# VH-VL binders against q9y8t7, part 61

Target 1, 261 residues: q9y8t7
Amino acid sequence: MRDSFLQKAIASAKDRTSLLEEIAGNCSPKPGRPSLSSSIREWVYRVGGAVIAEYKRCSPSAGAISTLDPVSYVQATRDASAAYSVLTEPNWFCGSIELIPYFARYKPVLAKDFIVSETQIRIAACMGASAALLIMEALTPRELQELAAAASRYGVEVLVETPDASHAVEASRLAPGSIIGVNSRDLKTLRVDYEAMLREVSKAREQLPGEVILVAESGIDSPDKALKAFKAGAQAILVGTAFMKNPQLREKILAELLQIP
Below, E stands for the ipSAE of ESMFold2; O stands for the ipSAE of OpenDDE; V2 stands for 0.75 times the mean of E and O plus 0.25 times the DockQ between their complexes.

## First folded at step 23 (VH-VL; framework fv_zagotenemab)

Design s3 (at its last look DockQ between E and O 0.72; V2 from the best seeds 0.75)
Fold by OpenDDE, look of step 23:
Structure s3 (fold): chain C 261 residues (1-261), chain A 123 residues (1-123), chain B 112 residues (1-112)
Amino acid sequence: as target 1 above (261 residues)
Amino acid sequence: EVQLVQSGAEVKKPGESLKISCKGSGYSFTDYWIEWVRQMPGKGLEWMGEIDPDDDYTKYEKNFKGQVTISADKSISTAYLQWSSLKASDTAMYYCARGTYWDSSPEYAFDIWGQGTLVTVSS
Amino acid sequence: EIVLTQSPGTLSLSPGERATLSCRSSQSMEFDEGYTYLHWYQQKPGQAPRLLIYKVSNRFSGIPDRFSGSGSGTDFTLTISRLEPEDFAVYYCMQGYHYPLTFGGGTKVEIK
C-alpha cells in the first residue's frame, strides 16, 4: 500500500498549518481585492475568453519547470491575462504564499494549494488573493461546503476543481456561486487527458446554469487547444507549464481569439 | 524474479463470457499499475486500459470502455480482464504489463510484460 | 489522441548493417513537465514485447549499447548501430503521458 500523490499533498498541507499560523496568524483579509469572476466575464465579453496564467516553478513529475522569476513572468503575460494563478504549495511546486502580494498588484490572484483548512483561505485573503482553489477530490462534500462558506466570509471567491461534468454539477450545488474548473490532469496518475476534459467541459456547460463560470484547467499548450476549450464551453482556460516555458504563447492565444468572428 | 504470468489460451464461441488473469510476483503488486494491451492477429499493439490494484482505480481507452472490465485482487496479486459477451472480433493476443508511476524509474513505461493470452473466438 | 506514425513499415537489412527507425507524433511531445515520455519496445516473433528505450534516449536495463534513441518535438529515432541476428523483430514506439496511451504502428526489421 502506498499513498497517492493527493494524499501526500494533503498530509503536507496539514503539516504546514502551524507554520502558516505563525507567519500570518494575526493577519486580516484585505478589502478591495479585484474579483476573479468579474475579470473573467469582462474578458469573455471583450475577446470571447479569458486566460488565467499560472505561475508554477515545479511539479511533482517534472521537478523544476522554469527559473523564470515573477517579475519577468508578469512582464511577459500581464497584457493578455485576466488573472494569475499562483502556486503556494512549497514541497512539490516550489510555491510560496509570499508570491501572492506581488501578482495581486497586477491582476486578480487565484491561490492554488491543497486547501484543507480555513486558515489557508484566511491567509490567502490576507496576502491579497481574490480566489482560492478547492479540489473536490481532496475534500468531502461537507468539507467543501464549509471551506466555501469560510471563503465567502473572507470575501474570497472559490474555484472548485473537478474531474468531470458530474462532479462539476455537484460542486455547483455544494458551493453556490463558485467558479467551476474541469481538470485535464488525472490526479491519480498525473497523466493528462485533454480530450476527456473537452468532453466533460461540454457536458458540464450543458448542465450548469448559464451564470456559472466554467474553466478548463491544464493540458493546453497551443492556441489550437485553447480555442477548442473555449468552443467546448469554457469561459476561461488555466495554463501553467506552457506559459512558464513560453510566456509568449498567451499573446498567440489572444491573437487567435481576436480573429474569431 | 519480477514477472507477470497470464492464464492459458482460450477458445470460445461468440456470446460466451470470459475472464483471463495476470498474476504478479517478485515485487509489491500494489506499487505498480497493471496495463492491458491487445494485439490482433498480424497487427500492432493497442492500449486497452489500466488498473491500480491498490484501490481498484481504472482507466479505459474509449473503444474498450464498456466492452471489457478490468479488475484486480491484490490479496493474490492478480489482475483480470473479462468480457460479458465475446465477439469474433475479440480474437487476439492479450498482454498484461506492469505500468510504472511518475515517481518510478522508468517513468510511465511498461517495464515488465506477461507472456500473453491468446483468445480465439469462432463459431 | 496522440497518433504515432512509424516508418518504414518494413526494413530489410543484413546482419552488421545500421538500422534507423522513425517515429513521428501528431503533436509536439514536449509535454508540460519538460520530459518526453516516448518509449521504444521490441517484440520478437512469438514473444511478448519488451521495453528497449525509455524517455527518448535511455536504454532499459540489460539492453545492449548498439541500441540508441534520439529525437525531440515530433520526430524520434531508434538506431541499431550494428544489427545482430537476434535484433530482427518488430519495434514499436509508445507515448505514456497523454491519455489514451498510444503505440505506433510498428516497424518490422527483417533479414534481407
Scores: ipSAE 0.862, ipTM 0.933, lowest interface PAE 0.5, mean pLDDT 94
Fold by ESMFold2, look of step 23:
Structure s3 (fold): chain C 261 residues (1-261), chain A 123 residues (1-123), chain B 112 residues (1-112)
Amino acid sequence: as target 1 above (261 residues)
Amino acid sequence: EVQLVQSGAEVKKPGESLKISCKGSGYSFTDYWIEWVRQMPGKGLEWMGEIDPDDDYTKYEKNFKGQVTISADKSISTAYLQWSSLKASDTAMYYCARGTYWDSSPEYAFDIWGQGTLVTVSS
Amino acid sequence: EIVLTQSPGTLSLSPGERATLSCRSSQSMEFDEGYTYLHWYQQKPGQAPRLLIYKVSNRFSGIPDRFSGSGSGTDFTLTISRLEPEDFAVYYCMQGYHYPLTFGGGTKVEIK
């Protein structure tokens, strides 16, 4: 009798599509957007791992949460981050497409939303996004393929978020060339299963070609967890506001990363 | 009144099957999770797993996965915990509890509990 | 998994005294949702547990105001400002956000 959070978010995204088109008009994707995958690979080569830093102003359960304003956040994080993940979903995360330019000036931006139409991808690229999130659990296989193809037409890379290794392998088949994420967050309960995520990253690394970039998502809030995710086979970690709330922990995570081969 | 009522105590032998029940009343059964908690004699509380009775979505603690089955019949507001083959080490008190969704207070807590079902398995 | 370590194991006190119970987590309980889902339960002998405090410091419905919770990060406290005879029980902390859900080992509050 209760719609899941994912069901509500998908419905909201469908309703928002026409409004997004009206706001942005018939815009064209910005030229010269940096590559998310290239930035990740450069960090992996140089340091042994990459950090995608997430900017999030609200959460579904808490509403407004404590975080820095966009300018302060970038100043604190840009030298240590390969990319930014910017929430554009307005209802539960207090995001906006208008946030993208603040970050895209400095680093590749992943537009993080519940993407259900190519209009969302085009408009994110108009604002300067380098990549867009596709949530495998929100899409049929055909929808995933179609949206990935649309992203390619707009020069937008795709991060496909998956719940486990079997879905990660399937996502790589359905959307060749995409970046693959394994998310520790259960999208029905919104709880986190970090240990399961580590196991699934390791399984996915064994089954995926080495050139496929693998991202570990959610629940990575300490240096130890970051290192374990990289050792399990992730090339990048996507870390939320918890990474940024404790500057000492942030500095400790970065120091530990400098020691990764 | 809002309550969870569990089936009565069981005395079993190793190898026997068992299905214990947890019936909710006084609230909309499908609006809440049912959690299962084990308490071994003289020990603390141990989460076993959970079910959303609305669609049977189930999560298990790793050591219980494959060892027990959690299920529900929403038409009679009842959740179940089931063993296909009991072991002596299954001797414990088993509680069901009501859990909330992330958007309802008390978020992620167990706000009402069944009275418990004592299961004794003698080799 | 998150290990919750409660101390002391046993707390021997008289009615009217203040009880202070500690729960320490093996990792930070700061979540990206902005809340800490650390809860406290009371269990009397032969009875089911009951919820006292949720999300660190919120008293559950019907819980007397002598019960309070506090803490952040890895360190959390349940305080009973003045013990009543019915408060002698075992108290458990529980975290409800990371799978698997985990309980602390318990603190027995007993009459001296």
Scores: ipSAE 0.666, ipTM 0.850, lowest interface PAE 1.4, mean pLDDT 89
ESMFold2 (binder alone), look of step 23: mean pLDDT 92; pTM 0.950

Design s4 (at its last fold request DockQ between E and O 0.83; V2 from the best seeds 0.84)
Fold by ESMFold2, fold request of step 24:
Structure s4 (fold): chain C 261 residues (1-261), chain A 123 residues (1-123), chain B 112 residues (1-112)
Amino acid sequence: as target 1 above (261 residues)
Amino acid sequence: EVQLVQSGAEVKKPGESLKISCKGSGYSFTDYWIEWVRQMPGKGLEWMGEIDPDDDYTKYEKNFKGQVTISADKSISTAYLQWSSLKASDTAMYYCARGTYWDSSPEYAFDIWGQGTLVTVSS
Amino acid sequence: EIVLTQSPGTLSLSPGERATLSCRSSQSYEFDEGYTYLHWYQQKPGQAPRLLIYKVSNRFSGIPDRFSGSGSGTDFTLTISRLEPEDFAVYYCMQGYHYPLTFGGGTKVEIK
């Protein structure tokens, strides 16, 4: 019987965290980190939707996605993005926690990794991250609650990534005040189900209080798909590979948003 | 020799139940998905759904969900496709196929196919 | 759902001729994470399908060199450089990355 990708990623994250705890000092969260949720709400107010631009050099299924450097990426995406999602996972995503300070100079940063320990959250905040990803499918309900509480203690917001509306509602209960993501990617198969994600975003919007921020994740690679996600009830979209390959796609998405009532 | 061997042809009446099988051999059955594909008479191929025999995780195409049940018994390396109440429109050839993972060539393809099970529902 | 449209529906050719089969996708794959998981299968009369080409252009093990695949974006092509008698069959493209998995309608390559 083989380990799933998620099981391998969690095991790797525990190893990485153990080493990090051993060599990291008692760093303090960087002061003055901007709010991810506030930035999203400002964009929603101004243009009807927000874009989280993800810097991702590799993925499990793609391998190398792009050689685009952080400077070029920021230059192309800064003016139209509410925030950056920065991969810090090194094995499958070619990320690094050392990328955070650069992106944090420009926008709120979501530290994107397989987070299993509050040490990962603290160190992301030391590097300037405004928020951290918690993957609901990677954590028990107790672990989710504990990590969200730890994030709150470090002044770090949480985006909880969920597979569907029922999990989105449960995540909001377990981690009050968190941003909730609905992911079109099946974490077992790594395939994408964009249409199911739209339905689940719509269901989640109906069941969650209006002040809860919903983020649509994965598979958004065109203005049409972005508009459909916003119409379904997402306040933000998180776009990775499409922006790594065409950073100016965000300008096309913005142009379409300006035409939505 | 990697093989998927399906159960024999079936002739049924509307309303009857049916369970057809797909037995894998020559490989580690729990390391691959089993995919089910329908081919209606004179028509092309339609993906119905899939199962991971290791933990019974299933995915269905939207129109087949609730119409069929996909299951597996890993102790005998066998997957199943099952109807509780057949309709005349279920008349078709049904294939099982081996599905691969994102990190195993040929990625996300169906590399081994069963011989098919013809299901005829009439009268 | 991604719709794959194959053309022509039927291709009538003689042995030794070159066959060119088209598969057009309702969505571009240029921004998918991962490779373009567009595959080609052959189905001979009375037989199960078999895999020919995976990820656009990779020949599966045991498939003769006369079969090749190409394409990008929304447009993909299967080419049989010199038809052999055993190549007269129906050919299907399939995309394996987006749920639901979908097949094209098929191209029948038949003897003229």
Scores: ipSAE 0.745, ipTM 0.880, lowest interface PAE 1.1, mean pLDDT 91
Fold by OpenDDE, fold request of step 24:
Structure s4 (fold): chain C 261 residues (1-261), chain A 123 residues (1-123), chain B 112 residues (1-112)
Amino acid sequence: as target 1 above (261 residues)
Amino acid sequence: EVQLVQSGAEVKKPGESLKISCKGSGYSFTDYWIEWVRQMPGKGLEWMGEIDPDDDYTKYEKNFKGQVTISADKSISTAYLQWSSLKASDTAMYYCARGTYWDSSPEYAFDIWGQGTLVTVSS
Amino acid sequence: EIVLTQSPGTLSLSPGERATLSCRSSQSYEFDEGYTYLHWYQQKPGQAPRLLIYKVSNRFSGIPDRFSGSGSGTDFTLTISRLEPEDFAVYYCMQGYHYPLTFGGGTKVEIK
């Protein structure tokens, strides 16, 4: 009987989408957006791992995280980040789709929202997003396929967020060419299970084709945890709250990576 | 009154199966988690796992996964903890507690506890 | 897992004295979303635990004002300003954000 957070978030997203229909008619995706996957691969080649720095001002479990403005955030993170993840969900994460253009000036941008419609993807592309998040637990397999296909039409890459290795494998089949993410956050409780994520990342890496980019999402607040994620098989890590609280953490992670022979 | 009432003390032999219960009353049973906590004799509290009675979603601590089964029957506001084959080392007090969500008050806490079920396993 | 270390293991005091209990977390909450989800439980002899303090410093319903909680980062404290006879019990800290959920080892407050 109790609606889950995910259900509420999806409902909100659907409502917002309906309001965006008028905007979508005048929207043209910007050409020449940098590739998220290419950037990740470049960083993997250069230093052994990629960091996706997430700009997230609020979260359901934490409330207000930081008042750090985008300019200050970019100044602190841009030299050591492969990409930016930008929360566009306004109600729980204090995000905005209007944030994307600024971040897109510097790095490939992953638009993070509860995407349930093609309209959301199109608008994200118009704002300059290189990629869009699809949450597997929020979508049916058919919806996932359709949205991934839509993203492709707009030249937007897809990061499919999954809860475990089995879903990761399925996601790779449903959305070929997509980036696969394993989330440390339990979407039922919004608690974090970092160790479970590591196990699932490892399992996923064993099963996924080598060309599939695997991302460890959230739950990372130290260089040691970052390194463990990379060792588990992730090519990239997505770090949010920790970077909002301590943007300099990115430099520490980079330093750790550079010490790996 | 909000309360959790657990089944009575159990005396069992190794190898026997056991299922103990935790019944909630005074609140919407499906709006909260049921948490199971073990306390061995003279020892501290150990989180075993939890269940959402609404959809039977479960989470286990790794040492208890496969060793016990947590279940629930929301129609009678009851959660269960069961063993297929008891060991002497399972001798302990077992508590159920109400677990709150992130958007509850208090958040992410065990705010109501059952009185405990003492399980004694001996030859 | 997050290890919560409580100290001292045993605290011997007389009624009327001030009790200070420590809980140290292996997880730093300085840059973590779970920074407030540290709780304290009281367990009297022969009874089930009860929630005492939630989110570091909030007294649960029915808890006397002589109980207070504080802390940040890795260090958290439960303070009993003036011990009453009924306060002699075992106290546990607990973190409720990271799986697996974990308790401290407990501090026994006993009568001197």
Scores: ipSAE 0.928, ipTM 0.961, lowest interface PAE 0.4, mean pLDDT 95
ESMFold2, look of step 23: ipSAE 0.709; ipTM 0.870
ESMFold2 (binder alone), look of step 23: mean pLDDT 90; pTM 0.940
OpenDDE, look of step 23: ipSAE 0.915; ipTM 0.952
ESMFold2, fold request of step 24: ipSAE 0.708, 0.730; ipTM 0.869, 0.875
ESMFold2 (binder alone), fold request of step 24: mean pLDDT 92, 92, 92; pTM 0.947, 0.948, 0.948
OpenDDE, fold request of step 24: ipSAE 0.927, 0.928; ipTM 0.960, 0.960

Design s5 (at its last look DockQ between E and O 0.66; V2 from the best seeds 0.71)
Fold by OpenDDE, look of step 23:
Structure s5 (fold): chain C 261 residues (1-261), chain A 123 residues (1-123), chain B 112 residues (1-112)
Amino acid sequence: as target 1 above (261 residues)
Amino acid sequence: EVQLVQSGAEVKKPGESLKISCKGSGYSFTDYWIEWVRQMPGKGLEWMGEIDPDDDYTKYEKNFKGQVTISADKSISTAYLQWSSLKASDTAMYYCARGTYWDSSPEYAFDIWGQGTLVTVSS
Amino acid sequence: EIVLTQSPGTLSLSPGERATLSCRSSQSFEFSEGYTYLHWYQQKPGQAPRLLIYKVSNRFSGIPDRFSGSGSGTDFTLTISRLEPEDFAVYYCMQGYHYPLTFGGGTKVEIK
């Protein structure tokens, strides 16, 4: 018997709580953070879809992805993204909570980590995050509800990451008003299933209320794949590795979106 | 020695059920996945699906989903592939293999293979 | 799905000759997170496949140095520098990162 990656990541997150408290102390969330949902809706209205650009330097399956620094990343295509997704997990993703303030200067920031405590959400908010990631597969339904409620108290929006349409529907019920994401990555194997994601996004869009923002997460490495995700029913796409390797891909995606009659 | 040993050749008729086995030895059975691969006569290799014997998590290729069932009994280090109703088109060699992942070397490969089980379905 | 196309279908050579096998992917692996999980397998007649090369260019344990792999993006190559009698077999490429996992159609290396 061995722990899964998710179990290890959760354990690590719990262990890092003391360190986070040391870094951020008894901070209080600052008001006036831009809304992730509002930004996505604006982009959907203007160009037909929103891109969430993820800053991720490492991953468990790849090790080091890119050495691209945050400044260069933002400079590449800051006008082609609705928001930034920032990995704050340090052990597997080479992330840091201290990255959030920088990105928050430019766009709404989604704090991405294995969030298992209210403290993590509070600190992310203090750093300037507009939203926080909750991974449905990492949490019990009760934990999800509690953390979503906590986020609301801090004025932080929630993106609930789900593996399929069924879970997406459940997540929308457990965490009303949350942004729903469907992940192409299998969290058990860490492999990617883009086609499955498309199918599940379509199913989810059919079942979810129209006001719920649906995000296609990961697995997108081309404008064509991005367009397919939007066609499937996603209002936004979250792109990580592909943007780290080729930040100009964001511009290409935008260009294609603008060509849609 | 690390090895996978599969059950013997099967001769069946259409409509019959079948369950073939793959037993691992020489390693911790729950530390690796079991992969199933079909090879029709004179054809190439086709990935069917996989199972984590530790918690019975499964993943299927879409054409095999609902057509076969992959299972495991970790207490005896054995994985299974089964049909509820065989078709003549199921005639093939079936291989099990040890699947590695991101935290293994080599990563995401089939590093150990069973000897294969020949399944013949004819009226 | 990622389709892997191998060429040629059959390669007829004599012992001692150089064999070059191609595997082309329908999608570029450039977007892959750091590593390209493209592997090569050898299947001799009447035997199960065995892992030959992993991650494009790494020889698996026990594999002779006459086998080498190379490539990037969408084009990958398996090279046998000097064919030995035991090398006449079918070779498959496989990608192990994107679901569904997929194999190429195989290249049969046969004796001329």
Scores: ipSAE 0.864, ipTM 0.936, lowest interface PAE 0.4, mean pLDDT 94
Fold by ESMFold2, look of step 23:
Structure s5 (fold): chain C 261 residues (1-261), chain A 123 residues (1-123), chain B 112 residues (1-112)
Amino acid sequence: as target 1 above (261 residues)
Amino acid sequence: EVQLVQSGAEVKKPGESLKISCKGSGYSFTDYWIEWVRQMPGKGLEWMGEIDPDDDYTKYEKNFKGQVTISADKSISTAYLQWSSLKASDTAMYYCARGTYWDSSPEYAFDIWGQGTLVTVSS
Amino acid sequence: EIVLTQSPGTLSLSPGERATLSCRSSQSFEFSEGYTYLHWYQQKPGQAPRLLIYKVSNRFSGIPDRFSGSGSGTDFTLTISRLEPEDFAVYYCMQGYHYPLTFGGGTKVEIK
């Protein structure tokens, strides 16, 4: 059997977490962290949708990706962004928890990693993160519940990433009050299926209470795709670094959002 | 030698069932995907879907979903494409190919192809 | 769905000439990975396709030096620097990253 990328990432995260528990076990969450959900709701009310801008320096297959340093990235993107999704996974995405403060000064930060331990959540909050990613496909139902409860104790919101509407509904039950993501990326193949994601967002919106925040993730690489995701019922989209650096696409997203009351 | 060997040509009538095979040899069959590709007479290549033979995880192109079944028997290193009720429009050449992952060259390409199975469906 | 448009439909050339085949994508691939999973296949008459070039410009094992690939964004090119008689075939581009996987319509290279 060949280990999938997800299996490798989980194993790596467990190894990384063991070291972190030894070194940083006594830090306290940074005070004054802004709310991710509040920022998303504010943008939805004012503009009709919210953008979570992802900061990613590497990809699994490509290695280093052309991107700006954190300060320059924030300067170029913050006027269009409700929040930042900051990769903290070091091995495949070249991330670090040390990146969080650069973004957290300006917007809520989602710590994006393969989270398998509450220690990862606490340390992200120590660095200023407002929210943490939980990948439903990486966790058992009990693990998801326990990590979401731990996040709540640290004052950290949760975005639960799910592959489809049925998992989105289950995630909302297992982790009440969480933000729910529907991801176009197949975590086994790492291929992207935007059209399937769009259908699953629509289906999830029909089945979930209106107060549940839905986020459409991956594969949103044009203003048209962003608009379709919002029309399908997503209140926020998670958009990659290369897309956010494209002035034409960034400006067109803003223009399209102004048409969504 | 790494190869995919497909079952022989088929001549069928509308409404009949059919199961064609793709046998891999010379490599670890469960380490790679099997992709199915249709080529209608005089036309180009169409991706139909894929299977991971290790755990039977499948993906279908939407117009083929429900029209064909992709399966595998890893104990004999064989993948299958099957129809429960053939149509005349199913007349085509069908290829299987070996698909790779993002971390294995040639990434996401089809590096080994079967010789093809011609399926003819006529009244 | 990503549409790959190949041109020309048919390219009639003599042995020794340079062939240039174009593949244009309806969408850019580069936003999510920084690499492009665009591949080129050759299909000779009566034969299965074979892989020539993967990830835009990487020559597959056993493929002659005369085949090269280039491009970025939405525009990709397969070049055969010196046509040989055995290069009479149809050439397809394919993208392997977005579901559904898609092929271009093909370019037939006819050797005079």
Scores: ipSAE 0.584, ipTM 0.828, lowest interface PAE 1.9, mean pLDDT 88
ESMFold2 (binder alone), look of step 23: mean pLDDT 92; pTM 0.952

